# Designs tried in a protein design chat: VHH binders against J-type co-chaperone jac1, mitochondrial (jac1). Part 5

Target 1, 176 residues: J-type co-chaperone jac1, mitochondrial (jac1), of Schizosaccharomyces pombe (q9utl6)
Amino acid sequence: FHSSSCQSEAKNFYKQFEGDISDPPPKGPFDIDLGALKSSYLRKMKTLHPDVAQGKDAALAQRDSAELSKAYNTLKAPLTRAEYILQLQGINPVSEDISNSDPEFLMEIMDVHENISASRDSPEKLLQLSQENQGRKVQEINEIRKAMESSNWDSALLYVNRLRYWNTIDKILHDL

## First folded at step 17 (VHH; from w06 with S31R R32Y)

Design x04
Fold by ESMFold2, last read:
Structure x04 (fold): chain B 176 residues (1-176), chain A 119 residues (1-119)
Amino acid sequence: as target 1 above (176 residues)
Amino acid sequence: EVQLVESGGGLVQPGGSLTLSCAASGFTFSRYWLAWYRQAPGKKRELVAGITSGGSTVYMDSVKGRFTISRDNAKNSVYLQMNSLRAEDTAVYYCATRVWSKYTYMDVWGQGTLVTVSS
């Protein structure tokens, strides 16, 4: 009866909010009620705040509040949430595997970089590129949701890698 | 209305050449990538060649050195020059792009043009 899932349970961010949010895929949905997550986080953090604890309990409260904050920040964003879910499945979400190349994706990447370069002096064009990139991110998130809720982990990894790239593009546009 | 119209398909012998054209309308042509895809009977549609808004090109391995994609922004047109044609190149060829409006896009496909390579 020894389940391999027990090895993942020692560090399970969903357990920090048990009763307040749904289980992760494949048992539950990919999407999280962010309002419920935030409310749960704030309520639990109020109990654990280091400023109100004393002695040995203060040290444990500091550790527990740091763990809760990491869990919250991981689950609130779709990319880090998806990466965490892959880790729960025993899949390394970061990749050195270039064999996942997709020539259509490569063309899109090249085109985005060329448009950014050509638009560097136009705040209006940069805004348009940022809006387009948000649309790309939404599409990848939709594919991640579909893949994870269908237990299609190879597709989920593919779309997580694509979403990570578009998040990098957001950073590039922000830093201009 | 956003539209792509292919032309130039036909029957050619192995080793021959053919030029496909794609005329675009209803969008700012110079801002978007364009691509040629093909679909042979019983096979999935596949990317043949693409050209970015800045003129960079991508080719599938089997056509490298034989096919050349180009664009003419003044004529709102994209071209595929196909040389050294083989029987395996027989397919319906489609022109395609992706047009954005803020957060949303539309994939646009032409009607296709048939290329038959046979003796």
Scores: ipSAE 0.684, ipTM 0.881, lowest interface PAE 0.8, mean pLDDT 88
Fold by ESMFold2, fold request of step 18:
Structure x04 (fold): chain B 176 residues (1-176), chain A 119 residues (1-119)
Amino acid sequence: as target 1 above (176 residues)
Amino acid sequence: EVQLVESGGGLVQPGGSLTLSCAASGFTFSRYWLAWYRQAPGKKRELVAGITSGGSTVYMDSVKGRFTISRDNAKNSVYLQMNSLRAEDTAVYYCATRVWSKYTYMDVWGQGTLVTVSS
């Protein structure tokens, strides 16, 4: 994925659903009406299905449906949505050179991993850790929303990186 | 009631040592990380050192090699050993933790203990 503003505008995922969802931050809200997004996606996919498009147009319909699916799957989840919005702003969401090394966050991550390791044999304790992690994700999403709707892109990048860590923790917990 | 109580602050000469203590009550001490923060006059509160539930530690760069955080789960206490003290270490020191209830948490702070490093 490229962070170029020119390339992002030509393949803007929000425009795939124009009229059905709001504009991205800072013009519109970070949150998306997921029902409206899903309804728009399903309606548009029906017209692009390869079996409906015959002859020469079948290959184009297949290419267009793949693009629409990518847009839908990106926008429906808060992390990938936030990463995409950063890309629209010309910001690399996966930058390794993030200036805020944070020992407090490192402590929180280490503590979570230690608690998971200590709780592996207890489904009740693992459920509690999963609930706590959902709370961590909600908090980071709230901070992303605030940052993006006020055009605080440095803060948005920091909180996107934090949310990515908590999504990794979710995967670890679900794979147990 | 969840409570943290600091003690051990005072006046000390540069190059001297102090031990801060933090006694905890009202929560399962061994479950949670604990940390020391400090706030100098006119400055923002900053993390000094932290210790995880499993005993792993983190430190700010400015205190590495001089300060040691430790915990005693049997006494529900966390400690900060401060050696080679400098004038810039003068601050109110706070003990802190984060206690979870399902999807939400509460940040808990002690009242603070003053450390003054002066000739």
Scores: ipSAE 0.689, ipTM 0.882, lowest interface PAE 0.8, mean pLDDT 88
Fold by ESMFold2, look of step 19:
Structure x04 (fold): chain B 176 residues (1-176), chain A 119 residues (1-119)
Amino acid sequence: as target 1 above (176 residues)
Amino acid sequence: EVQLVESGGGLVQPGGSLTLSCAASGFTFSRYWLAWYRQAPGKKRELVAGITSGGSTVYMDSVKGRFTISRDNAKNSVYLQMNSLRAEDTAVYYCATRVWSKYTYMDVWGQGTLVTVSS
């Protein structure tokens, strides 16, 4: 038995797909080949799915299946992937309200909320706002990629928090 | 051509006042936030004041109560009224915005106007 106190206690989701996807930053790229990830996930799930297992092996397969599903769902989306990579670096990705410490971001957030409020009854304007918000998300993802691949973890955390806000905006727009 | 053109910079004494103007062209001015930034020698460029498309304003702490940002959508212009000027306000002032086209954008910056606060 060996003591474990840090990264060895974290589930390493990249190891679940070793050989099929690249290592995480800073060793590898932030981007993942989503086709390769999905293919690896589906192949591994065929032997682990609870429907094909029996008895004691069924309980183990269900646990391993749940773990694989969590790894897949975390790595397939840029926000949760980035949050996970920060956790691997020992950084808590939990958002603090960065709008109070970044007046430029505060202004952008206020402007977006004002535009949403003014556009609630216009499907065309809401579509435009959704398209613009997708652009915001792409920009933050580009900055996250740059920061993580250069080991700039303070910048990566900043842009992850910004991306989380824009994902919330997507949810607001979708629910309208 | 999307363009922002600042004017109104100059030399003023401490305690003085100055009004900066920024004229916009080539985009639908009323749709976008606008902001004034400044950059002193050897310092990072920083937001001074911003105004949303709906007219809400933000200010950096050091200029609150002294500077006022405003916009005139009919003239496609944004203004920065600077009162009670201090030596620390010496910088090149830029107006800026972000113009969207579907999923992409362009950051638009003026060429800047120099404000020097000196006895």
Scores: ipSAE 0.631, ipTM 0.849, lowest interface PAE 0.8, mean pLDDT 88
Fold by ESMFold2, look of step 22:
Structure x04 (fold): chain B 176 residues (1-176), chain A 119 residues (1-119)
Amino acid sequence: as target 1 above (176 residues)
Amino acid sequence: EVQLVESGGGLVQPGGSLTLSCAASGFTFSRYWLAWYRQAPGKKRELVAGITSGGSTVYMDSVKGRFTISRDNAKNSVYLQMNSLRAEDTAVYYCATRVWSKYTYMDVWGQGTLVTVSS
């Protein structure tokens, strides 16, 4: 079923931190202990940094360091963590544009953009929009958690796509 | 008190027209999107049409070309003009919005107005 889509130990980011963090959904929770993740990352980086390795070992250390950094940066943020979990399930996390198939979501997106445009000259209003958007992100993360912990991958994909959009809104607001 | 009050429902024959109104109070009307939803007996509530704070609109496919949503910020009101009505449009119609306070929101619903389309 998934034999051709299963990744080797070297390609599974969770295995880079085996013993220090929980397994991914469906076996473990969506949430991870970010303190444990960071501590594991920093400890492992001390032994792998290219500056302490020589020759053939230096090339392996640079590759391993890059892999560990990629795994850490992917797992530490809810959106990239969720996208990775979907990939582990053989699901392309960017597989459809939900705004065209969900008129409620389209309305919300359009309204947010209109409010940003109307508020460009007001730092106070922009702060309010940023706070609202953080609330939207929390709601989507909660739905992702529920979906993944119940193995509802179609719902998880839906909410991951929604969260990605709100992260884009955060970038727009930050750049103003 | 944050409130939405619908009016304008009634009995109409297939092919007929009806205008629903929704009067809003207790929040800054011009800041927020508003939408009409409907619920037929035994069915889930579904979006019919929405209008953003800036006036952009969305519609469910089955009502496109027949229904028009509009807003009047001076009157704190949103309207749904329903033309070419069909029996399957029979439902209780609700207006709704989402009002934000920092990181949280409240969904606000009216009590609904009944539209019956019957020969």
Scores: ipSAE 0.705, ipTM 0.890, lowest interface PAE 0.7, mean pLDDT 88

## First folded at step 19 (VHH)

Design aa3 (from x04 with Y32H)
Fold by ESMFold2, fold request of step 23:
Structure aa3 (fold): chain B 176 residues (1-176), chain A 119 residues (1-119)
Amino acid sequence: as target 1 above (176 residues)
Amino acid sequence: EVQLVESGGGLVQPGGSLTLSCAASGFTFSRHWLAWYRQAPGKKRELVAGITSGGSTVYMDSVKGRFTISRDNAKNSVYLQMNSLRAEDTAVYYCATRVWSKYTYMDVWGQGTLVTVSS
């Protein structure tokens, strides 16, 4: 069925799931009910399946399903969700646009990289570093939630950039 | 038990020098960053200098060129060499680190050592 517009140019990922999830901050919470998001996504994807559309309508359905998938994948992950919310506020989320004059954070990043390098041949130590990094990510997500809930967009941008660094560390650890 | 014990504080004249020491125990010292913080009366605690497990250093702007942080992994110790001291450096100086247990951490502080810079 047609719960989502297959023929409109949607510019807001939250609108793709309107009625099924809350509005973004500042109107709604940062957190999303991921079960509700997934259910909405799966239901809307069924109406975009090629067996429902024919001819050039199948090509439009494939384009629209790619757009829906991008919206879903953006909103389901805290970092990309937060980056998108900043964009809705007219704020460029890229770290190169932000001064990071925070020597404590710089020290922590350098120390993590040094510990990874020193532990490269120890699966047990790498697992410990991965667990620690997951804790860092949770802490940054909590700060993002608080900042966006209070409309403190400068703080939200700061913590989004911090979370991006820890996501990069996650990828490094996963690839070892 | 994780412990940090500072020493070396005292009264010095402006332009003088002082070395602070921090002895650590109860954790794998070589895998942890260490830092010096200070707190002047009526002010918030602030980072002075930090040193990573691999020896990389950070400093607050007002102490660059005057203070040097170093570590000795064999002695489980961190040092702060303070030169060209000024009245504004008067504070209680604290040694600190962060110790992890899986997904959570504990920040560990020493009891502090008083540095007084007066004419």
Scores: ipSAE 0.682, ipTM 0.884, lowest interface PAE 0.8, mean pLDDT 88
Fold by ESMFold2, fold request of step 23:
Structure aa3 (fold): chain B 176 residues (1-176), chain A 119 residues (1-119)
Amino acid sequence: as target 1 above (176 residues)
Amino acid sequence: EVQLVESGGGLVQPGGSLTLSCAASGFTFSRHWLAWYRQAPGKKRELVAGITSGGSTVYMDSVKGRFTISRDNAKNSVYLQMNSLRAEDTAVYYCATRVWSKYTYMDVWGQGTLVTVSS
């Protein structure tokens, strides 16, 4: 399989910030300097705002700002960044199911849900569970980084699916 | 600090039964999942059975229906009842858990107990 982009060079989200952030894996690192990304985003957004867009009609500036905002929001979060990188490799990152072929992962999932249910009325315990889940997310992100920087795309997809699940757990905990 | 100690391994005939025990200390036992893993010579360590803090269980396919994991929170112990043993069940069996401290964890393993299934 050839490692070609599924998107044109003009539409690549990383190209929107060229010169301010590194190239995506495998050529560059998975991690992004989030300060540099945010600074680049805010600077570019100022020139695209309809009230300030010199020599450009407001409708075109609105379209371009929406595209830049989507690129920023995608790249700033590890999960959506990783999903986008998989798309660049021609890999569909979406999964509708947690694999029943991994009983170890299933056990951990069930244990987390049981602890959340048992801790519903304890803010202290819910905070502990949230902290633990952040640790799980960091471990999955570390594995994604390693896999993508070594071009191990099957492993990258596996760990992206695991990270997506832990992001769902974060949402559950925050909605309590 | 945190420790797991397995016992109950030994030599048993095919079709026989054996009960493994794992005694735990140094952490809040009732709030942690526990699991049995095994490693046969020349093979990678694999999950055999697990039990969540709430009592839900998982089993690898090859032991389902033959092995039963259980826990006794009053004794800080987890057990593996192994029935209808086969030669392929020969391995060192390890008890394991994961203990959290805020954002980090430590995987805890026992020293293992040898189970040999041979005529």
Scores: ipSAE 0.665, ipTM 0.879, lowest interface PAE 0.9, mean pLDDT 87
Fold by OpenDDE, look of step 22:
Structure aa3 (fold): chain B 176 residues (1-176), chain A 119 residues (1-119)
Amino acid sequence: as target 1 above (176 residues)
Amino acid sequence: EVQLVESGGGLVQPGGSLTLSCAASGFTFSRHWLAWYRQAPGKKRELVAGITSGGSTVYMDSVKGRFTISRDNAKNSVYLQMNSLRAEDTAVYYCATRVWSKYTYMDVWGQGTLVTVSS
């Protein structure tokens, strides 16, 4: 009696919004129409609402709703979207030791931390660093876009990791 | 104008030493990391050594223990002391930095200085 554990294959997040958003790279662009995504999400969520889902298993509806929300939240942000796209390609988006693989980036990160430390008492300087960090994020997102759309997954992984660190820098700056 | 100017390149024998200098102008030197890159004939440009604003350093593995990067903020200069030079160290060496202006940046490169290690 082989209990075929029907591991419910987690439905591709892009497929959940099929027809409303484009396919993921490399078939489609990295950028998503966030308005369309949101609209699709809201429309679908409405149909999953217990008040509307009369006759469906409440537990199933809840599960579907949760999954839809997860899909939406993953796709709406560039970093989490990029990480997910890498996962779709079978790539772990969490890379090992940056120090050996990306020395330029390591230097940049170190420098940024040092600058933050040196600027803790200056709101003006912190603002400047925040602006610079935003610039860094934009740059990485652009590179992710190019890499993914051209199926350069190694490069994509690199830039995703960089973006992750810059996001961390944002948090640090915000907490100061 | 933001600029970097390298000097100190030349011909040296294997096992010899050479010090490269880079003079910076047109930006707040003390806030920016500096780095030395090199490009050998037919090869890609590669990071050799970098130094942060705070003086932290990074090196490529092949130059660890032989090369030392340092900076003098008072002179707006960065240096690369190269010891125990090898033939494979032959390259054009470039000084570089990234200068930010709000949300945008500019990569700044010197013209490079040629280092030839040859017997």
Scores: ipSAE 0.781, ipTM 0.914, lowest interface PAE 0.5, mean pLDDT 92
Fold by OpenDDE, look of step 19:
Structure aa3 (fold): chain B 176 residues (1-176), chain A 119 residues (1-119)
Amino acid sequence: as target 1 above (176 residues)
Amino acid sequence: EVQLVESGGGLVQPGGSLTLSCAASGFTFSRHWLAWYRQAPGKKRELVAGITSGGSTVYMDSVKGRFTISRDNAKNSVYLQMNSLRAEDTAVYYCATRVWSKYTYMDVWGQGTLVTVSS
């Protein structure tokens, strides 16, 4: 009795919002109308609510709701959206050794950490570093957009890894 | 005006040594990383060496042990000491940095200096 674990083919997150949002790169743009995405999510969630889904198996409704939420939460943020798009292309978004493959980024990382360390006692300097980090994130997002829309997946992976790191820097600065 | 100006390039024999200098102006030098790049004919520009505001250094593998990057904040200058030069090191060398202003940045490049390694 080979329990064919029906691995429910994880429905493409973009398909869950079909008609409300554009296709993923390279067919569509990297940017998503977040208002449209949210509206679509809320509309669909309302139909999955136990009070409305009176005839459906409660367990199935819960599963569908959870999947819809996962799709929404993945697509709403640039980093998780980009990682998901890479996965759709069969690319693992986690690279093993950033230091050897991206010496420019390594230099930038070291410089940022040194600046943070030197600024720990100055709220004004920390604010400045936070603003700069936001600028770095925007830059990486722009590069991801260009790379993905042109099907340059090696470049996309590089910039996704950088963006991931800058998000970590945000957390560090916030905790200070 | 923010600017970088390279000097020290020239003709040198294989195995020889050369020191490049870059003078910076128009920004707070001590707050910014500096780097040397090079571009050989028909090739892409590549990072050779970088130095952070705190003095940490990064090198490309092909120059490790031969090249040394350093900075003098009092003189607003960055240097590249090149030893045991090879024909493959022939290129235009550029000094570079990135200057931040809140949410935006400016990339700054020098005009470049030519290094030719030939017998």
Scores: ipSAE 0.820, ipTM 0.935, lowest interface PAE 0.5, mean pLDDT 92
Fold by OpenDDE, fold request of step 23:
Structure aa3 (fold): chain B 176 residues (1-176), chain A 119 residues (1-119)
Amino acid sequence: as target 1 above (176 residues)
Amino acid sequence: EVQLVESGGGLVQPGGSLTLSCAASGFTFSRHWLAWYRQAPGKKRELVAGITSGGSTVYMDSVKGRFTISRDNAKNSVYLQMNSLRAEDTAVYYCATRVWSKYTYMDVWGQGTLVTVSS
């Protein structure tokens, strides 16, 4: 008896902004007009305001507002958006064994950590590493875009995991 | 000019040994990882072995225990010692790295060196 965990049909985040933003890949582009997304969010939030929703169940309005905010915050950032798109495809965006599946990436991350360690006493070198890391993030985002728009989900997952890791490197560098 | 130049390829019998060398120039060798790739006829290029700036290594499973990657920063060189060679190791072997400049990078490849394992 495979308990089909009724994943509560959480309303598709893209559907919450239907008509204002494009469909997700592969039907639409990976990139979203963030201005349009924000405008849509604000417009919809205004309608959910307690002063306007006086005739509706206040608890429901609050729930809807929270859901809308979650949708907005998920879609506005490339990483969380990409993770969500993978989820829409039924793919878990969190891979447990990056080391065995991507030896080249493993080498890169080890090398980056070694470089960070060697550069701890040099603000100039740390700045350089930060710039390089930004470059890595941009590269991964571009690859995610290409992969998702072409329905190459295995590649998309790989690059999403890389992007996630590079975000952690940003934090490490920032804390130094 | 940034470049990598491989050497040491040749014909070897099964069970034999061979050492490949790669000489680097035009970038700060000591801060970059280096790797050996190979491409057999009709097959995709694959990572054989990599070595980080700090000397950490990675290997493909089929070469573990047989191949050893090493580097000499003073000579700006990376090496691949190949022991117990098999027919399946026949390929063009390439040395590679990625050189960063601020927000951008350049992938650097050598011209390749042919390794043929045959009786």
Scores: ipSAE 0.821, ipTM 0.938, lowest interface PAE 0.5, mean pLDDT 92
Fold by ESMFold2, fold request of step 23:
Structure aa3 (fold): chain B 176 residues (1-176), chain A 119 residues (1-119)
Amino acid sequence: as target 1 above (176 residues)
Amino acid sequence: EVQLVESGGGLVQPGGSLTLSCAASGFTFSRHWLAWYRQAPGKKRELVAGITSGGSTVYMDSVKGRFTISRDNAKNSVYLQMNSLRAEDTAVYYCATRVWSKYTYMDVWGQGTLVTVSS
């Protein structure tokens, strides 16, 4: 991260909200004040809306608006935020080379799939599994926070991959 | 009350065999994974073998081919068959599971059963 050019700022989503949210880890915390982020987003969108642009033509305002929306949507959710932070550190957040050397995690994954399959016809059991999965997601988010705030990027990548898995489970359960 | 009670530990010669048993109560046994952990002197507690609700198994590398985990849902029990025992297998063996309450969980451990392998 070497450039202060306009293109560099457009590619750094945190810069779009400079002054309204903290810097990314390791300089700042992983957590974002979501109220502050949303307020900043809405205020800036009013200025950039195609019909209310700050002296820019409509095409330029549309481009800037799209980039702001992309930045907001990326930073507001823990998984996409964490993936983006890894990208800022030069780390590919979506890696098929993930070594699952943790047999405890493998066992948990297999057990969750088996329980979903066994519970497909029970709304009560599916609700229970969904609640458990929300707990898993919170746990992984806590570990991501800890790892990123201590600059432990290998651990951060590990826990991001675990969170991505539980997000997939969340989608499976919601689609049932 | 969620309970896990291990049994079957003892003194065995190298190359010998033992079967550990773990009787479970206080939760829906058929929906939960069960695992055996061990703690050797001066070492951290480590996973030895696990079995999912559907019967899938995992093993640590050093016991693969020698140990077999199994479960009997009718008896609410999980077993560890230990063959070709070595001195390095000497440890306290614990049965464990994870019990959920909505968004949180609690890991439940038995009291442990001592396995001593010596010539």
Scores: ipSAE 0.654, ipTM 0.870, lowest interface PAE 0.9, mean pLDDT 87

Design aa3 (from x04 with Y32H)
Fold by OpenDDE, fold request of step 23:
Structure aa3 (fold): chain B 176 residues (1-176), chain A 119 residues (1-119)
Amino acid sequence: as target 1 above (176 residues)
Amino acid sequence: EVQLVESGGGLVQPGGSLTLSCAASGFTFSRHWLAWYRQAPGKKRELVAGITSGGSTVYMDSVKGRFTISRDNAKNSVYLQMNSLRAEDTAVYYCATRVWSKYTYMDVWGQGTLVTVSS
């Protein structure tokens, strides 16, 4: 009784959009044509619609649809895409406390928080901090791109963690 | 023009003390973090100490308890007090900051000051 554990090989999210988007790093670029990704997603979702899938198991169609949506939502954003690429490499994107391993970044984080605290009553200053934070995010994305495309995964992990933190800062600033 | 100028480097014996100074100009000093870096011969540049706009500090482990970073906003200056100096502290020391303009930044470095610890 060979229990063929059909471990449903969770299809690589990139493979779900094969032919429409490029391969992940290091074979392909980090950046994805988001328009192409969206078009591919919509086309594939249409085929999974109950009106079209009349002969297929409704449960299977729903599962496939959910998986496709997860793939799309993961790949469309730089942070979640980068985290997924790290996972494909067998790397946990949630690294240890960056405070001990990246003192420069720790200093920057502390400085940003101090500036936010000092600027709470000034919409103009908060806008400036928001702009600066966008700049930080762009920088980290660029570094992630370079690192992943060159298969420097340790560096990629570092910058992914930084990007994650800057996204948190965006939320803080938005809520003020 | 944004500028950082280091001073205070020199020759000192092991166990000795030295104070480095960095004078800043061309930007709003009180809003920016400042840091000291060092580069020894044949080694990569490394962060030694940093101080935020609010006065919070970070240190490299090897200098904790020996080095103290401080700032004087009235003088647009940052300092590094170095005590109990060791041969391994021999390096060119650089003052640094990052100045933002909306979505872009500029890294600013001084020319460096040489610290030699030798008997």
Scores: ipSAE 0.821, ipTM 0.938, lowest interface PAE 0.5, mean pLDDT 92
Fold by ESMFold2, look of step 19:
Structure aa3 (fold): chain B 176 residues (1-176), chain A 119 residues (1-119)
Amino acid sequence: as target 1 above (176 residues)
Amino acid sequence: EVQLVESGGGLVQPGGSLTLSCAASGFTFSRHWLAWYRQAPGKKRELVAGITSGGSTVYMDSVKGRFTISRDNAKNSVYLQMNSLRAEDTAVYYCATRVWSKYTYMDVWGQGTLVTVSS
């Protein structure tokens, strides 16, 4: 039903917000004005409000609403945004285990798990580990930005995989 | 002051052995990973071996079976036993770690110790 669906079977999530946010890398920046994205999302969601939709229009509004939410949730978070951009470049963002190919990263991951295990009874040490992990995530996001804005897709994929591991560490620390 | 000091480098024949050591101070040694890196002239610095706070180890492929990293938390020291040395192992070897302050870190490097593999 969308007029922008003329070239591919996959929807381009950036086109859902065309005119309100920049194009993806390499044409535009990696960073998105999150305020502009949220404002665009909320405005477009109001036009799909069920109070004004009936019959076939209600079913289409539900499908369009789900599609818009998927695009918004994908683009608002750096990891899912980066994974999506890789997909737009024809690159599979999935990595089963990069630690076998990168011994430095494997060492750091093992060390973090060992420190978490040793610190489970110390809220102060767990807070320190959480703060450190936030710093790791920021560094990986910075490297993703640099790589994508210079069209270095091999590096972008590498740093996306690293960010995914640090997001997993965040979940482990949150669940303690 | 966070400090790493390498020693044990020198001239050795192909097929020979050396032990490098790295003395650490100014941080909680037992909570930090440590690693050996090397840099040959005209090449990028590369990881040789690393050891986690819990004693797990990693190695680059070309040194597996020839080099062994170990740590002694009582002496705040990390070691690299290098056996079956080759000309390609000639480099300055550096001890390194990463020290965190909340959201930021500092990579700490020693001054380096030269290993030359030559007749």
Scores: ipSAE 0.669, ipTM 0.880, lowest interface PAE 0.8, mean pLDDT 88

